VH-VL binders against NAD kinase (nadK). Designs and how they scored, part 254

Target 1, 268 residues: NAD kinase (nadK), of Syntrophomonas wolfei subsp. wolfei (q0aze0)
Amino acid sequence: MKIILVNNRFKENTEKKAQEIAGQLSALNVEVIIDNGLDEPYAGTVDFIMVLGGDGTMLRAARRYGQRAIPVLGVNMGTVGFLSNIEINELAEYLPLILREEYSLEARMMLEVAVFQQQSLLTRVFCLNELLLRSNSPRMLSFALEISGQKLEPYRGDGLIVSTTTGSTAYSLSAGGPIADPQLDAFIVTPVASHIINKRPLVVSPEREISLHLLEEREAIIGIDGQIKMDFGAENRVLIKRAPHPLLMVNLKAKPFFTSIDRSLQRQ
Below, E stands for the ipSAE of ESMFold2; O stands for the ipSAE of OpenDDE; V2 stands for 0.75 times the mean of E and O plus 0.25 times the DockQ between their complexes.

## First folded at step 17 (VH-VL)

Design QQ17 (from MM1 with light chain Y92F; framework fv_oberotatug; at its last look DockQ between E and O 0.84; V2 from the best seeds 0.81)
Fold by OpenDDE, look of step 18:
Structure QQ17 (fold): chain C 268 residues (1-268), chain A 123 residues (1-123), chain B 107 residues (1-107)
Amino acid sequence: as target 1 above (268 residues)
Amino acid sequence: EVQLVESGGGLVKPGGSLRLSCAASGFTFSNAWMSWVRQAPGKGLEWVGRIKSKMDGGTKNYAAPVQGRFTISRDDSKNTLYLQMNSLKTEDTAVYYCTTVPKYDKFLAFDIWGQGTLVTVSS
Amino acid sequence: DVQMTQSPSSLSASVGDRVTITCRASQSITRYLSWYQQRPGKAPNLLIYKASNLESGVPSRFSGSGSGTDFTLTISTLQPEDFATYYCQQTFERPWTFGQGTKVEIK
C-alpha cells in the first residue's frame, strides 16, 4: 500500500504529525509520500490520500489529486470545517480499516474551470468548492452569464460565485447562497452584492455549462477555492463544467450533515 | 421493521450446486455491506464472505474454505443478496445466515441477522 | 489468521449469578471485537461492538471490556433468557473469525 500524507508546511503542528504518522505507517510496511505543498504533486501511483489539517488543506489536496480517482480522507486537526471525517486522535483506531480497505466512499462533484484568452486556453483547474469572479476595484463589474447557450441579462455587482454543493457552506453561504445537500450534484450560482435588488441565486443542473465574461474594459480577478488567484480582463472567458471525475471522500464515521450545519449556524 | 429473510436451502448431493437468497427490507439495502455466515450442526459460527455496496466498489471477499467455489452477488433493485454455491462438499452442511456489516461506527460488527436457511450436502 | 479462544467452553450458573466469559486473540486486534448471543434454535444477536459498546436494545446487565488481546463479556445478573451460547468475533483483519463459543447452562 502507498499513501500520500497531505499537510500544510506553514502549520508546524501538521508537519510534525505528518512525520510521526509517516513513521508509524512505514513501520507497518506502508510506503508514504508527504506532500506539504512545497513541491509539485506526486506523479506516481498511490492507493490512498490522507489530508492532515482543515478544509483548506482538503481543498488543495482535491485540486492536486482529485482527478486521479483516489480515496481521500480528511483528518481534522483542531479546526472547524465540513470536509474532515475523523479527528487526529481517532486515526490510530481507524487505521486498520484504512489498511484493510474497509472504508466507505462518498462521491463529491468537482468543478472544471477553464480560463481562456481569446481562443487560447490559459489554464484548466479542478476544484471542490467554487469559482469566484470579483472586481479588482471598488467599482462594480458588468459581466455576462451564459448557461448552456442561454444568455441571461447582464449582471452588475461586485462579482459572482459558481459553487458545487460541497462549496455551498463556504463563500457562497456568506454571499447569501442556499445550503445544499453535499450528496446532490448541482451548480450554485450566487451573486455577490448585485446591483439588482433581490437577484436570486440559481441552482443549475450539473449537465449544463456556465460561461462568464466581462462586458467592459476593466480588470477583475478569478479566485478558486480562495487559494488560487489570477487576473481576469475583457479578453478572457471562463467556462465552468462538472469535472469528469468526482472527489472520492472516505467515510470512516457517519457524519450527519444537516445536524452539523445547524449546530454550526447556531454558533454564529 | 428491519428484516433479512434467507431462502433456497435444501438437500443437495456432493458436487452439486445451490443458490441462496436473502431478501432485505426496512433499510436502504443498496448502501449496505452484506455478509454470509454459516454454522454447521452443533458447531460454532464461521464467516463465509462479504460484499460491499456498489458505491464502495462492490468488492467481494471470501473465506479460504469456500474461495473459488462460492460467489456472493447482489441485486439492489430487488433488495436481494445471493450466495451461489458450486462444487458443494459434505463439510458445507450448515445453516447459512445473511447479515449486515455496518461500514462505519461499529468496526464491522454484524448488527442484523436473518433467521438462516439450512443447506444439507449428503450422498 | 487471527485465532479467537474463548474461556470457558461451557459453564453452569443460576439465575441472579454474575457470569464472566473471556476471549483471547492470537494477536492484538485493538478494539475490533464483538460479542454475540445465540439462543437455541435462533440466529445470533449482536450484544457488544468495539469491545465495550452496548448495542441498541441490549439490556444494561451486559457489558464488555478489554483491548488488544484479552476481552471480557460480563452478565451482572443472569436472567432466564440469558441461557444461551455466546461468541466473540474479531474484525481486525480478514478472514473475520469467531471464538468457539461459550455455552451458558442452567445449574
Scores: ipSAE 0.885, ipTM 0.950, lowest interface PAE 0.6, mean pLDDT 95
Fold by ESMFold2, look of step 17:
Structure QQ17 (fold): chain C 268 residues (1-268), chain A 123 residues (1-123), chain B 107 residues (1-107)
Amino acid sequence: as target 1 above (268 residues)
Amino acid sequence: EVQLVESGGGLVKPGGSLRLSCAASGFTFSNAWMSWVRQAPGKGLEWVGRIKSKMDGGTKNYAAPVQGRFTISRDDSKNTLYLQMNSLKTEDTAVYYCTTVPKYDKFLAFDIWGQGTLVTVSS
Amino acid sequence: DVQMTQSPSSLSASVGDRVTITCRASQSITRYLSWYQQRPGKAPNLLIYKASNLESGVPSRFSGSGSGTDFTLTISTLQPEDFATYYCQQTFERPWTFGQGTKVEIK
């Protein structure tokens, strides 16, 4: 069995703990690849991914590995967010379930984001929480939103969020979007500081395609999961659709979303 | 009320076949992992096999004595677990129980049991 | 395969007695050990999971202890309804195996 162990190099205690766990797994004849975020994602075949850290580390793991249909377990190293399942001090007890595949999987929808310059594809990225379009200057944006070829009235404001249901508790929530059950598949489209009074958040079928482009030349940014930034201008457009594969999250303990909402938000 | 009710047991000659059913109620059957356990008369308990929920891949695992002869299946629309038993041997004579195997928090302990159905394999 | 050995195979006791049943695994199973009670003519029911956790609705006179290879089920004050056969089970690795049982009889 081969496992990727994802940690955050800049959080010293996670790196030390990752080395300890790698040693324990190696003693059980488990091959371990450590991904601390510095190197390119491991390209070879693996059976399982363990994420040591909080929601931010899970977001990076999801972007790197989420399209590969590999089970991913969130192991909490401190404050419990929305994406961890077990505590680090429980891991040794749960290893028999992991090694013998005696666990449940929960699918979480991801976004596929394709950014174009004129007619050419510049990049394709995947994300778990959201895409943010926002102004990169004091001036507001004027931009077009299309949903499956249907043009909405132009938007004016600071930007727009296109979120998954998993991302509904992240930036989308702060911008006025609803909390959504992460077991639903949907897009949540949330305006950011809109000057147009009747632009409300939209909940959209995951089968739709969402397109954004600027209507006037402005400096803008596309943000991905609050961790990746790309410049975005009048020559660009972005196409957003449901990613081909969901993130496959491992559940070893029940983690009821609704009874945990207030505590999980406090821990942010 | 959570309930498991087995049926389909009976007398059969060696080499024969039977199909057992387990009707479930009072819980979300489609989310559950299910197992069969058997007990020869006057003897102890023996795990037969387990099927995961469809969401978890529907994986089936069997104990060695029944591998290749028994098939576990489920019909989530009918809340029913099945055990197809082929090439039956005298050693398969037992009361057959269906049970749940919790996915979470109990380290796979078998928490809900039916009352069992008797299978007798005799010439 | 992990073999589970219970001791004793049977015992006689009176109402009010303290009863101790042991279970040994042929290799470490950490805490992947459960205990079941089977009354005559009835299906088993779960008493203890994770070696020491009491299942909901089970009386507090039942307790479990141990980890690794050696495990104990204790009934602190035996009651009339506790005359039954008790089984341990490991779920550390498949095949999930039971002990041979311990019959608790009236003295």
Scores: ipSAE 0.718, ipTM 0.879, lowest interface PAE 1.4, mean pLDDT 91
ESMFold2 (binder alone), look of step 17: mean pLDDT 95; pTM 0.961
OpenDDE, look of step 17: ipSAE 0.881; ipTM 0.949
ESMFold2, look of step 18: ipSAE 0.713; ipTM 0.877
ESMFold2 (binder alone), look of step 18: mean pLDDT 95; pTM 0.963

Design QQ18 (from MM1 with light chain Y92W; framework fv_oberotatug; at its last look DockQ between E and O 0.88; V2 from the best seeds 0.78)
Fold by ESMFold2, look of step 17:
Structure QQ18 (fold): chain C 268 residues (1-268), chain A 123 residues (1-123), chain B 107 residues (1-107)
Amino acid sequence: as target 1 above (268 residues)
Amino acid sequence: EVQLVESGGGLVKPGGSLRLSCAASGFTFSNAWMSWVRQAPGKGLEWVGRIKSKMDGGTKNYAAPVQGRFTISRDDSKNTLYLQMNSLKTEDTAVYYCTTVPKYDKFLAFDIWGQGTLVTVSS
Amino acid sequence: DVQMTQSPSSLSASVGDRVTITCRASQSITRYLSWYQQRPGKAPNLLIYKASNLESGVPSRFSGSGSGTDFTLTISTLQPEDFATYYCQQTWERPWTFGQGTKVEIK
């Protein structure tokens, strides 16, 4: 069996813990690849991904590996979030279930984001939480939203969030979007500081295509999961679709989403 | 009320076939992992096999004595677990129990049991 | 395969006695051990999971202990309804095996 251990080298000695766990797994004849974020994602075949850290580390793992249909387990290293399943001090006792594949999987929708310059594809990225379009200047944006070729009335404001249901508790929530059950597949489209009074958040079928472009020359950015930034101008367009594959999250313990919402949000 | 009810047991000749059913109620069957356990008359318990829920991959695992002869299946629309038993032998004579295997928090302990159905394999 | 060995194979005890049943695994199974009770003519029912956790609805006179290879089921004050055969089971690795059983008879 081959496992990727994903960590963040800058938080809470997660790098040291990852080496320790890799040693323990190697003693059990498990081949281990460490991903601390510095190198390109491992391209070879793997059976399982273990994320050591908080929601931010899981978001990076999802972007790197989420389209490969590999089970991913979130292991909490101290800060309670929405995407971890077990605590680091429990890992040893849960290893038999992991190694023998005695676990449940939960599918989480991801976004596929394609950014164009004119008609040419500039980049393609996947994300678990959201795409943010926002102004990068003191001035508001004027932009067009199209859903499956249907043009909505123009938007004016600071920007727009296109979120998954998993991302509904992230930036979308702060911008006034609803909390959604992460078991649902949907887009949540949440305006950011809209100047247009009737632009309410939209919940949209995952089968739709969402397109955004600026209607005036302004300095803007596209943010991905709050972790990747790309410049965005009048020559650009972004197309957002449901990603071909969901993130396959491993559940070893029941995680009661609804009864834990307040606790998880207070941790931020 | 959570309930498992086995049926389909009976007398069958060696080499014959029999299909057992386990009707489930009081819980979401389509989310559950299910197992069969048997007990020869006057003897102890023996695990027969397990099927995961379809959403967890539907994986089936069997004990060696029944591998290749028995097939576990499920019909989630009818909340029913099945055990197809082929090429039956006299040593397959037992009471067959249907049980649940919790996928969380109990380290795979078998928590809900039916009352069993008797299979007798003899001439 | 992990072999589970129970001791004793049978015992007789009086109502009110403290009864102890042991279960030994052929290798470490950490806490992947459960206990079941089977009354005569009835299906088994779960008593203890994770070696020491009492299943909901099970009387508190039942307790489990142990980790690794050696496990104990204790009935603190034996009652008439506790006449049964008791089985341990490991779920560390497939095939998930049971002990041979311990028959508890009330004198």
Scores: ipSAE 0.636, ipTM 0.839, lowest interface PAE 1.8, mean pLDDT 91
Fold by OpenDDE, look of step 17:
Structure QQ18 (fold): chain C 268 residues (1-268), chain A 123 residues (1-123), chain B 107 residues (1-107)
Amino acid sequence: as target 1 above (268 residues)
Amino acid sequence: EVQLVESGGGLVKPGGSLRLSCAASGFTFSNAWMSWVRQAPGKGLEWVGRIKSKMDGGTKNYAAPVQGRFTISRDDSKNTLYLQMNSLKTEDTAVYYCTTVPKYDKFLAFDIWGQGTLVTVSS
Amino acid sequence: DVQMTQSPSSLSASVGDRVTITCRASQSITRYLSWYQQRPGKAPNLLIYKASNLESGVPSRFSGSGSGTDFTLTISTLQPEDFATYYCQQTWERPWTFGQGTKVEIK
C-alpha cells in the first residue's frame, strides 16, 4: 500500500504529525509520500490519501489529486469544518480499516473551471467548493451569465459565486446561498451583493455549463476555493462545468450533516 | 422495521449445490454491507463471507473453508442477498444467517441478523 | 488467523447474580471486539461493539471492557431472559473469528 499524507507547511503541528504518522505507517510496510504543498503534486500511483488539517488543506488536496479517483480521508487536527471525517486522535484505531480497505466512500462533485483569454485557454482547474467572480474595486461589476447557451439578463453587483453542493456551506452561504445536501449533485449560483436586492440564488443541474464574462472594461478577480487568485478582465471568459470525476471521500464515521450543521456554523 | 429473512435451506447430498436468499426490508439495502455467518448444530458461530455495497466496489471476501466453492451476490433491485453454495461438504451443515455489517462507527460489528435457514449436507 | 478463547465455556448462575465472561485474543485486536447474545433457538443479537459500546436497545446491565487481548462482558444483575450463549468476535482482520461461546445456565 502507498499513501500520501497531505499537510500544511505553514502549520508546524501538521508537519510534525505527518512525519510521525509516516514513521508509523512505514513500520507497517506502507510506503508514504508527504505533501506539504511546497512541491508539485506527486505524479506516481497511490492507493490512499490522508489529509491532515482542516477544510483548507482538504481543498488543496482535492485540487491536486481529486481527478485521480483516489480515496481521500480528512483527518481533523483541532479545527472546525465540514470536510474532515475523523479526529487525529482517532486515526490509530481506524487505521486497520484503512489498511484492510474496510471503508466506505462518498462521491463529491467537483467543478471544472476553465479560464480563457479570447479563444486561448489560460488555465484549467478542478475545485471542490466554488468559483468566485468579484470586483477588484469598490464599484460594481456588470457581467453576463450564460447557462447552457441561455443568456440571462446582465448581472450587476459585487460578484457571483458558482458553488458545488459541498461548497454550499462555504462562501456561498455567507452570500445568502442555500445549504445543500452534500450527497446531491448540483451547481449553486449565488449573487454577491447584487444591485437587484431580491436576486435569488439558482440551483442548476450538473449537466449544464455555466459561462461568465464582463460587459465592461473593468478589473475583476477570479477566486477558486479561496486559495487561487487571478486577474479577470473584459477579454477573459470563464467556463464552468461538472468535473469528469468526483472526489472520493472516505467515510469511517457517520456524519450527521443536517443535525450538526447549526453547531458547525455557529463555531465559524 | 428492519428485517432480514433467509430462505433456500434444505437437504442436499455431498457434492451438491444450493442457493440461499436473504430478503431485506426496512432499510436502504443498496447502501448496506452484508455478511453470511453459519452455525453447525450444537456448535459456535463461523463467518462465511462479506460483500460491500456497489458504491464501495461490491468487493467480496470469504473464509478459507468456503473459498472457491461459495459465492456471495446481491440484487439491489430486489433487496436480496444470495449465497451460492457449490461442492457442498458434510461439514457445511449449519444454520446460515445473513447479517448487516455497518460500514462505519461500529468497527464492523454485525448489528442485524436474520432468523437463519438450515442447510443439511448428508448422504 | 486470530484465535478467540472464551472463559468459561459454561457457567451456572441465579437470577440477580453478577456474571462475568472473558474473551482472549491470540494477538492484540485493540478494540475491534464485539459481544453477541444467542438465546436457545434464536439468532444472535449484538450486545457490545468496539469492546465497550452498548448497542441501542440493549439493557444497561450489560457492559463490556478491555483492550488489546483481554476482554470482559459483565451482566451486573442476571435476569431470566439472560440465560443464553454469549460469543465474542474480532473484526481486527479477516477472517473475522468468534470465540467458542459461553453458555449461561440457570442454577
Scores: ipSAE 0.869, ipTM 0.937, lowest interface PAE 0.6, mean pLDDT 94
ESMFold2 (binder alone), look of step 17: mean pLDDT 95; pTM 0.960

Design QQ19 (from MM1 with heavy chain D105E; framework fv_oberotatug; at its last look DockQ between E and O 0.81; V2 from the best seeds 0.00; counts 0 for: pae E 3.0 > 2)
Fold by OpenDDE, look of step 17:
Structure QQ19 (fold): chain C 268 residues (1-268), chain A 123 residues (1-123), chain B 107 residues (1-107)
Amino acid sequence: as target 1 above (268 residues)
Amino acid sequence: EVQLVESGGGLVKPGGSLRLSCAASGFTFSNAWMSWVRQAPGKGLEWVGRIKSKMDGGTKNYAAPVQGRFTISRDDSKNTLYLQMNSLKTEDTAVYYCTTVPKYEKFLAFDIWGQGTLVTVSS
Amino acid sequence: DVQMTQSPSSLSASVGDRVTITCRASQSITRYLSWYQQRPGKAPNLLIYKASNLESGVPSRFSGSGSGTDFTLTISTLQPEDFATYYCQQTYERPWTFGQGTKVEIK
C-alpha cells in the first residue's frame, strides 16, 4: 500500500504529525509520500490520500489529486470545517479500516474551470468548492452569464460565484446562496452584491455548462477555492462544467450534515 | 422495522449445489454491507463472507474454507442477498445467517441478524 | 488468522449473580471486539461493539471492557433471559473470527 500524506507547510503541527504518521505507517510496511504543497504533486500511483488539517488543506489536495480517483480522507487537526471525517486522535483507531480497505466512499462533484484569452486556453483547474468572479475595484462589474447557450440578462454587481454543493457552505453561503445537500450534484450560481436586490441564486443541473465574460473594459479577478487568484479582463472568458471525475471522499465516521450545520457555521 | 429473512436451506448431497437467499426490509438495502455467518450444529459461529455496497465497489471477501466454492451476490432492486454454494462438503452443514455490517461507528460489528436457514450436506 | 479464546467454555450461575466472561486474542486487535448473545434456538444478537459500547436496546447490566488482547464481558445482575451462549468476535482483520463461545447455564 502507498499513501500520500497531505499537510500544510505553514502549520508546523501538521508537518510534525505528518512525519510521525509516516513513521508509523512505514513500520507497518506502508509506503508514504508527504506532500506539504511545496513541490509538484506526486505523479506516481497511490492507493490512498490522507489530508492532515482543515478544509483549506482538503481543497488543495482535491485540486492536486482529485482527478485521479483516489480515496481521500480528511483528518481534522483542531479546526472547524465540513471536509474532515475523523479527528487526528481517532486516526490510530481507524487505521485498521484504512489498511484493510474497510471504508465507505462518498463521491463529491468537482468543477472543471477553464480560463481562456480569446480562443487560447490559459489554464484548466479542478476545484471542490467554487469559482469566484469579482471586481478588482470599488466599482461594479458588468458581465454576461450564459448557461448551456442561453444568455441571461447582463449581471451588474461585485461579482458571481459558481459553486458545487460541497461549496454551498463556503463563500456561496456568505453571499446568500442556499445550503445544499453534499450528496446532490448541482451548480449553485450565487450573485455577489448584485445591483438587483432580489437577484436570486440559481441551482443548475450538473449537465449544463456555465460561461462568464466581462461586458466592459474593467479589471477583475477570478478566485478558485479562495486559494488560486488570477487576473480577469475583457479579453478573457471562463467556462465551467462538471469535472469528469468526482472526488472520492472516505467515510469512516458518519456525520450528520444537517443537524450540525448550525453549530459548525456559528463557529466559523 | 429492520428485518432479514433467510431461505433456500435444505438437504443436499456432497458435491451438490445450493443457493440461499436473504430478503431485507426496513432499511436502505442498497447502501448496506452484508455478511454471511454459519453455525454448525452444536458448534460456534463462523464468518463466511462479506459483500460491500455497489457504491463502495461491491467488493467480496470470503473465509478460506469456502473460497472458490461459495459466491456472495446481491440484487438491490429486490433487496435480496444471495449465497451460491457449490461443491458442498459435509463440513458445510450449518445454519446460515445473513447479517448487516454497519459501515460507520461500530467497527464492523454485525448488528442485524436473520433467523437463519439450515443447510444439511449428507450422503 | 487471529485466534479468539473465550473462558470459561461454560459456567453455572443463579439469577442475581455477577457473571464475567473473558476473551483473549492471539494478537492485539485494539478495540475491534464485539460481543454477541445467542439464546437457544435463536439467532445471535449484538450486545457490545468497539469493546465497550453498549448496543442500542441492550440492558445496562451488560458491559464490556478491555483493549489489545484481553477483553471482558460482564453481566452485573444475571436475569432469567440471560441464560444463553455468548460469543466474542474480532473484526480487526480478515478473516473475521469468533471465540468458541461461553454457555451460561442455570445453577
Scores: ipSAE 0.873, ipTM 0.944, lowest interface PAE 0.6, mean pLDDT 94
Fold by ESMFold2, look of step 17:
Formats: structure tokens, sequence, C-alpha cells
Structure QQ19 (fold): chain C 268 residues (1-268), chain A 123 residues (1-123), chain B 107 residues (1-107)
């Protein structure tokens, strides 16, 4: 069996802990590749991905590997978030289930984000939580939202969030969006500081295509999962679709999402 | 409330076939992993095989003595687990139990059992 | 394959006795060990999972201990309904194997 260990080398003791776990797995005849963010994503075939860290490390793993249909386990090393499943001190006891594939999988929808400059594709990225369009100046944005070719009335304000249901507890929530069951597939479109009072959050079918572009020359930014940002101007357009493959998250413990919402949010 | 009821046992000649059914009620069958366990008369328990839920991949695993001869299947619309037994041998004579496997939370222990159905393979 | 060996094969005891049954695995199974009770003519029922966790509805007179290769089931104060055959089972690796059973009979 071949496993990628994903860690965040900037967290305290994370690098040494990843090496320790890799040694333990190697002693069990498991081939281990460590991804600490410095190298390009591993391109070869693997059976399993283990994420050592919090929600941020999981978001990076999802962007790197989420389209490859590989089971991904979140192992918490500190504060429990929404994307971890087991604690690091439980890992040894759950290893037989991992190595024998005796676990459940939960599919989480991802976004495919394509940014264009005029007619040319500038970049394509996949994300787990959200795309943010945001003003990068004191001035508000005027922008157009199209959903499957249907033009909505222009937006005016600080920006817009297009989120998955998994991302509903992230920035979308702070901007007034609903908490969504992460087992649902949907887009959640949440305005940020809209000056137009009838612009409510929208819940949209995952089969739709969402397009955004500016109606005036302004300095704007596209943010991805709160971790990647890129400049966005009047000659740019972004297209958002459901990604071809969901992130396959491993369940080794019950995670009672609805009864634990307030407790989980208190830790963010 | 939770029940598993096996049926379909009986007398069959060596080389014959038989299909067992296990009717489930009182829980969400489509989410469950299911197993068959057998017990020869006067003997101990022997694991026969396991099927995962469709959502978890529907994977089937069998003990070596039955591999290639027995097939586990499920019909989630009828809440029913099946065991198709082909090329039966006298050593397959046993009471066959249907069980649930509550996955990772109980380290794959078998928590709910039916009352069993007797299969007799004799000339 | 992991072999599970129970001791004793049978025992006689009186109501109120403390009963101890052991189970040995041929290799370490960590805590992937469960215990089952089978009354005569009845289906087995789960008593203990994860070596020491009581299944819901199982009386507290039952307890399990052990890790690795050596495991123990203890009935602290034997009751009339406890006369049965007891099986251990490992679920560490397939095939998931049972011990040969320990019959607890009335003295």
Amino acid sequence: as target 1 above (268 residues)
Amino acid sequence: EVQLVESGGGLVKPGGSLRLSCAASGFTFSNAWMSWVRQAPGKGLEWVGRIKSKMDGGTKNYAAPVQGRFTISRDDSKNTLYLQMNSLKTEDTAVYYCTTVPKYEKFLAFDIWGQGTLVTVSS
Amino acid sequence: DVQMTQSPSSLSASVGDRVTITCRASQSITRYLSWYQQRPGKAPNLLIYKASNLESGVPSRFSGSGSGTDFTLTISTLQPEDFATYYCQQTYERPWTFGQGTKVEIK
C-alpha cells in the first residue's frame, strides 16, 4: 500500500511528526510519500492520502489531489475543525482499518474555477470551500453574475462568494450565507456588503455554470479557499462549475454535523 | 425493533445450489455492512463473508472455503441480504446466520444477529 | 491467518461464581477483539467489542481486558442466564476468525 502524507511545514513540530508517522508506516511495509508543500504534487498512483493538520492543510490537499478520486483522511493535530476526522493520538489504533480499507467515504463537491483574460484561459484551479470576488480598493465593485446564461441584475458592493456546501461554514457564513449540509451538492452565492437590499444569498443547482465579470474598471481580487489570490480586472471573466470529481473524505469516527455546529464554530 | 430473519435453508445434495435470504427491519439497511456466519452442528462459529453498503463501494469478501462457490448480494429496495450457495459440499452443512457489522465504531464486531437457517448437505 | 485459542474448552460453575475465560491470538491484534455469548439453541449475541467495551444492554458483571495477544472475559457474579458458550473473535485482519468456544455449564 502507498500513502501520501500531507503536512504544513510551518506548523510547530509538524515536520518531525510527519517523519515519525512515515517511519511507523514504513515499518508496516507501507510506502510513504511526504508532501509538505515545497514540491510539486506527487504525480504517481497512490491508494490513500493522510492529511496531518487542520482545515487549511486539508484545503491544500483537496486542491492538489481532490480530482484524483483518492480517499483522504483528516488527522487533527490540535484544534478540531470541520474537515478532520480523527485525532493524532488515535491514529495508531485506527491503522488496521486504514490499511485494510475498512472505512466509509463521504463525497464532498468541489468547484472548478476557470479564469480568462478576454478569450484566453489564464488559469484553472479546483477548490473545496469557495471562490471570493472582492474589491481591492475603497471603491465598491459593479459586477455581473450570470447563471447558465441568465443575467441577473447587476451587483454593487464589496464582492461575492461562490461556495460549496462544505464552504458554507467558512467565509460565506460570515457574509450572511446559510449553513448547508455538506452531503448536499449545491452552489451558495453570497453577496459581500451589497448596496442593493434585494440581493439575497442564492442556493443554486450544481449543474449550473456561474460566470462573473466586472462592469467597470476597478481593482479586484479573486480568492480561492482563502489561500490563493489573483488580480481580477475588467478584461477578466471567471467561470465556475462543479468539479468533475468530489473530494472523497474518509470516515473512521462518527461526526455528528448538526448536533455539533455551534461547538465546531466556536473553535474558528 | 431491529430484526434479521433468515430463510431458504433446507436439504440439498452435494453439488447442488441453495439461496438464502435475510430480511432486515428496524434500521436503515442500505447504510449497513452485512455478514454471513455459519455454525456446523455441535461446532463453533465460522465467518463466511461480508458485503459493504453500496455507498461504501459494495465490496464483497469471502472466507477461503467458500470463495468462488458462494456469492453475497443485497437488494436495498427490499431490505434483503442474499447468499447464493453453489457447488455445495457436505462440509457446508451448518446453521447460517445473518449479521450486521457496525463498521469502525465497534472495530468490526458483529452486533445484530438473526436466528439462523439450517442448511443440510447430504447424499 | 490469525488463530484464536480459548481456554478452557469448558467449565462448570455455580450461580454467584466468578468466571474467567481467556483468548490468545497467534499474533498481535491490538484491541480488535470481541466477545459473544450463545445460549443453547439460540443465536450468538455481542457482549464486548474493542476488547473491553460493553455492548449496550449487557450487564456490568461482564468485563473484558487485554491487548495484543492475550485477552480475558470475566463474569464477576455468574447468573442463571449466563450458562452459555462464549466465543472470542478477532477482526484485525481477514479472515475474521473465532475462538473454538468455551462452554459454561451448571455445576
Scores: ipSAE 0.490, ipTM 0.780, lowest interface PAE 3.0, mean pLDDT 90
ESMFold2 (binder alone), look of step 17: mean pLDDT 95; pTM 0.962

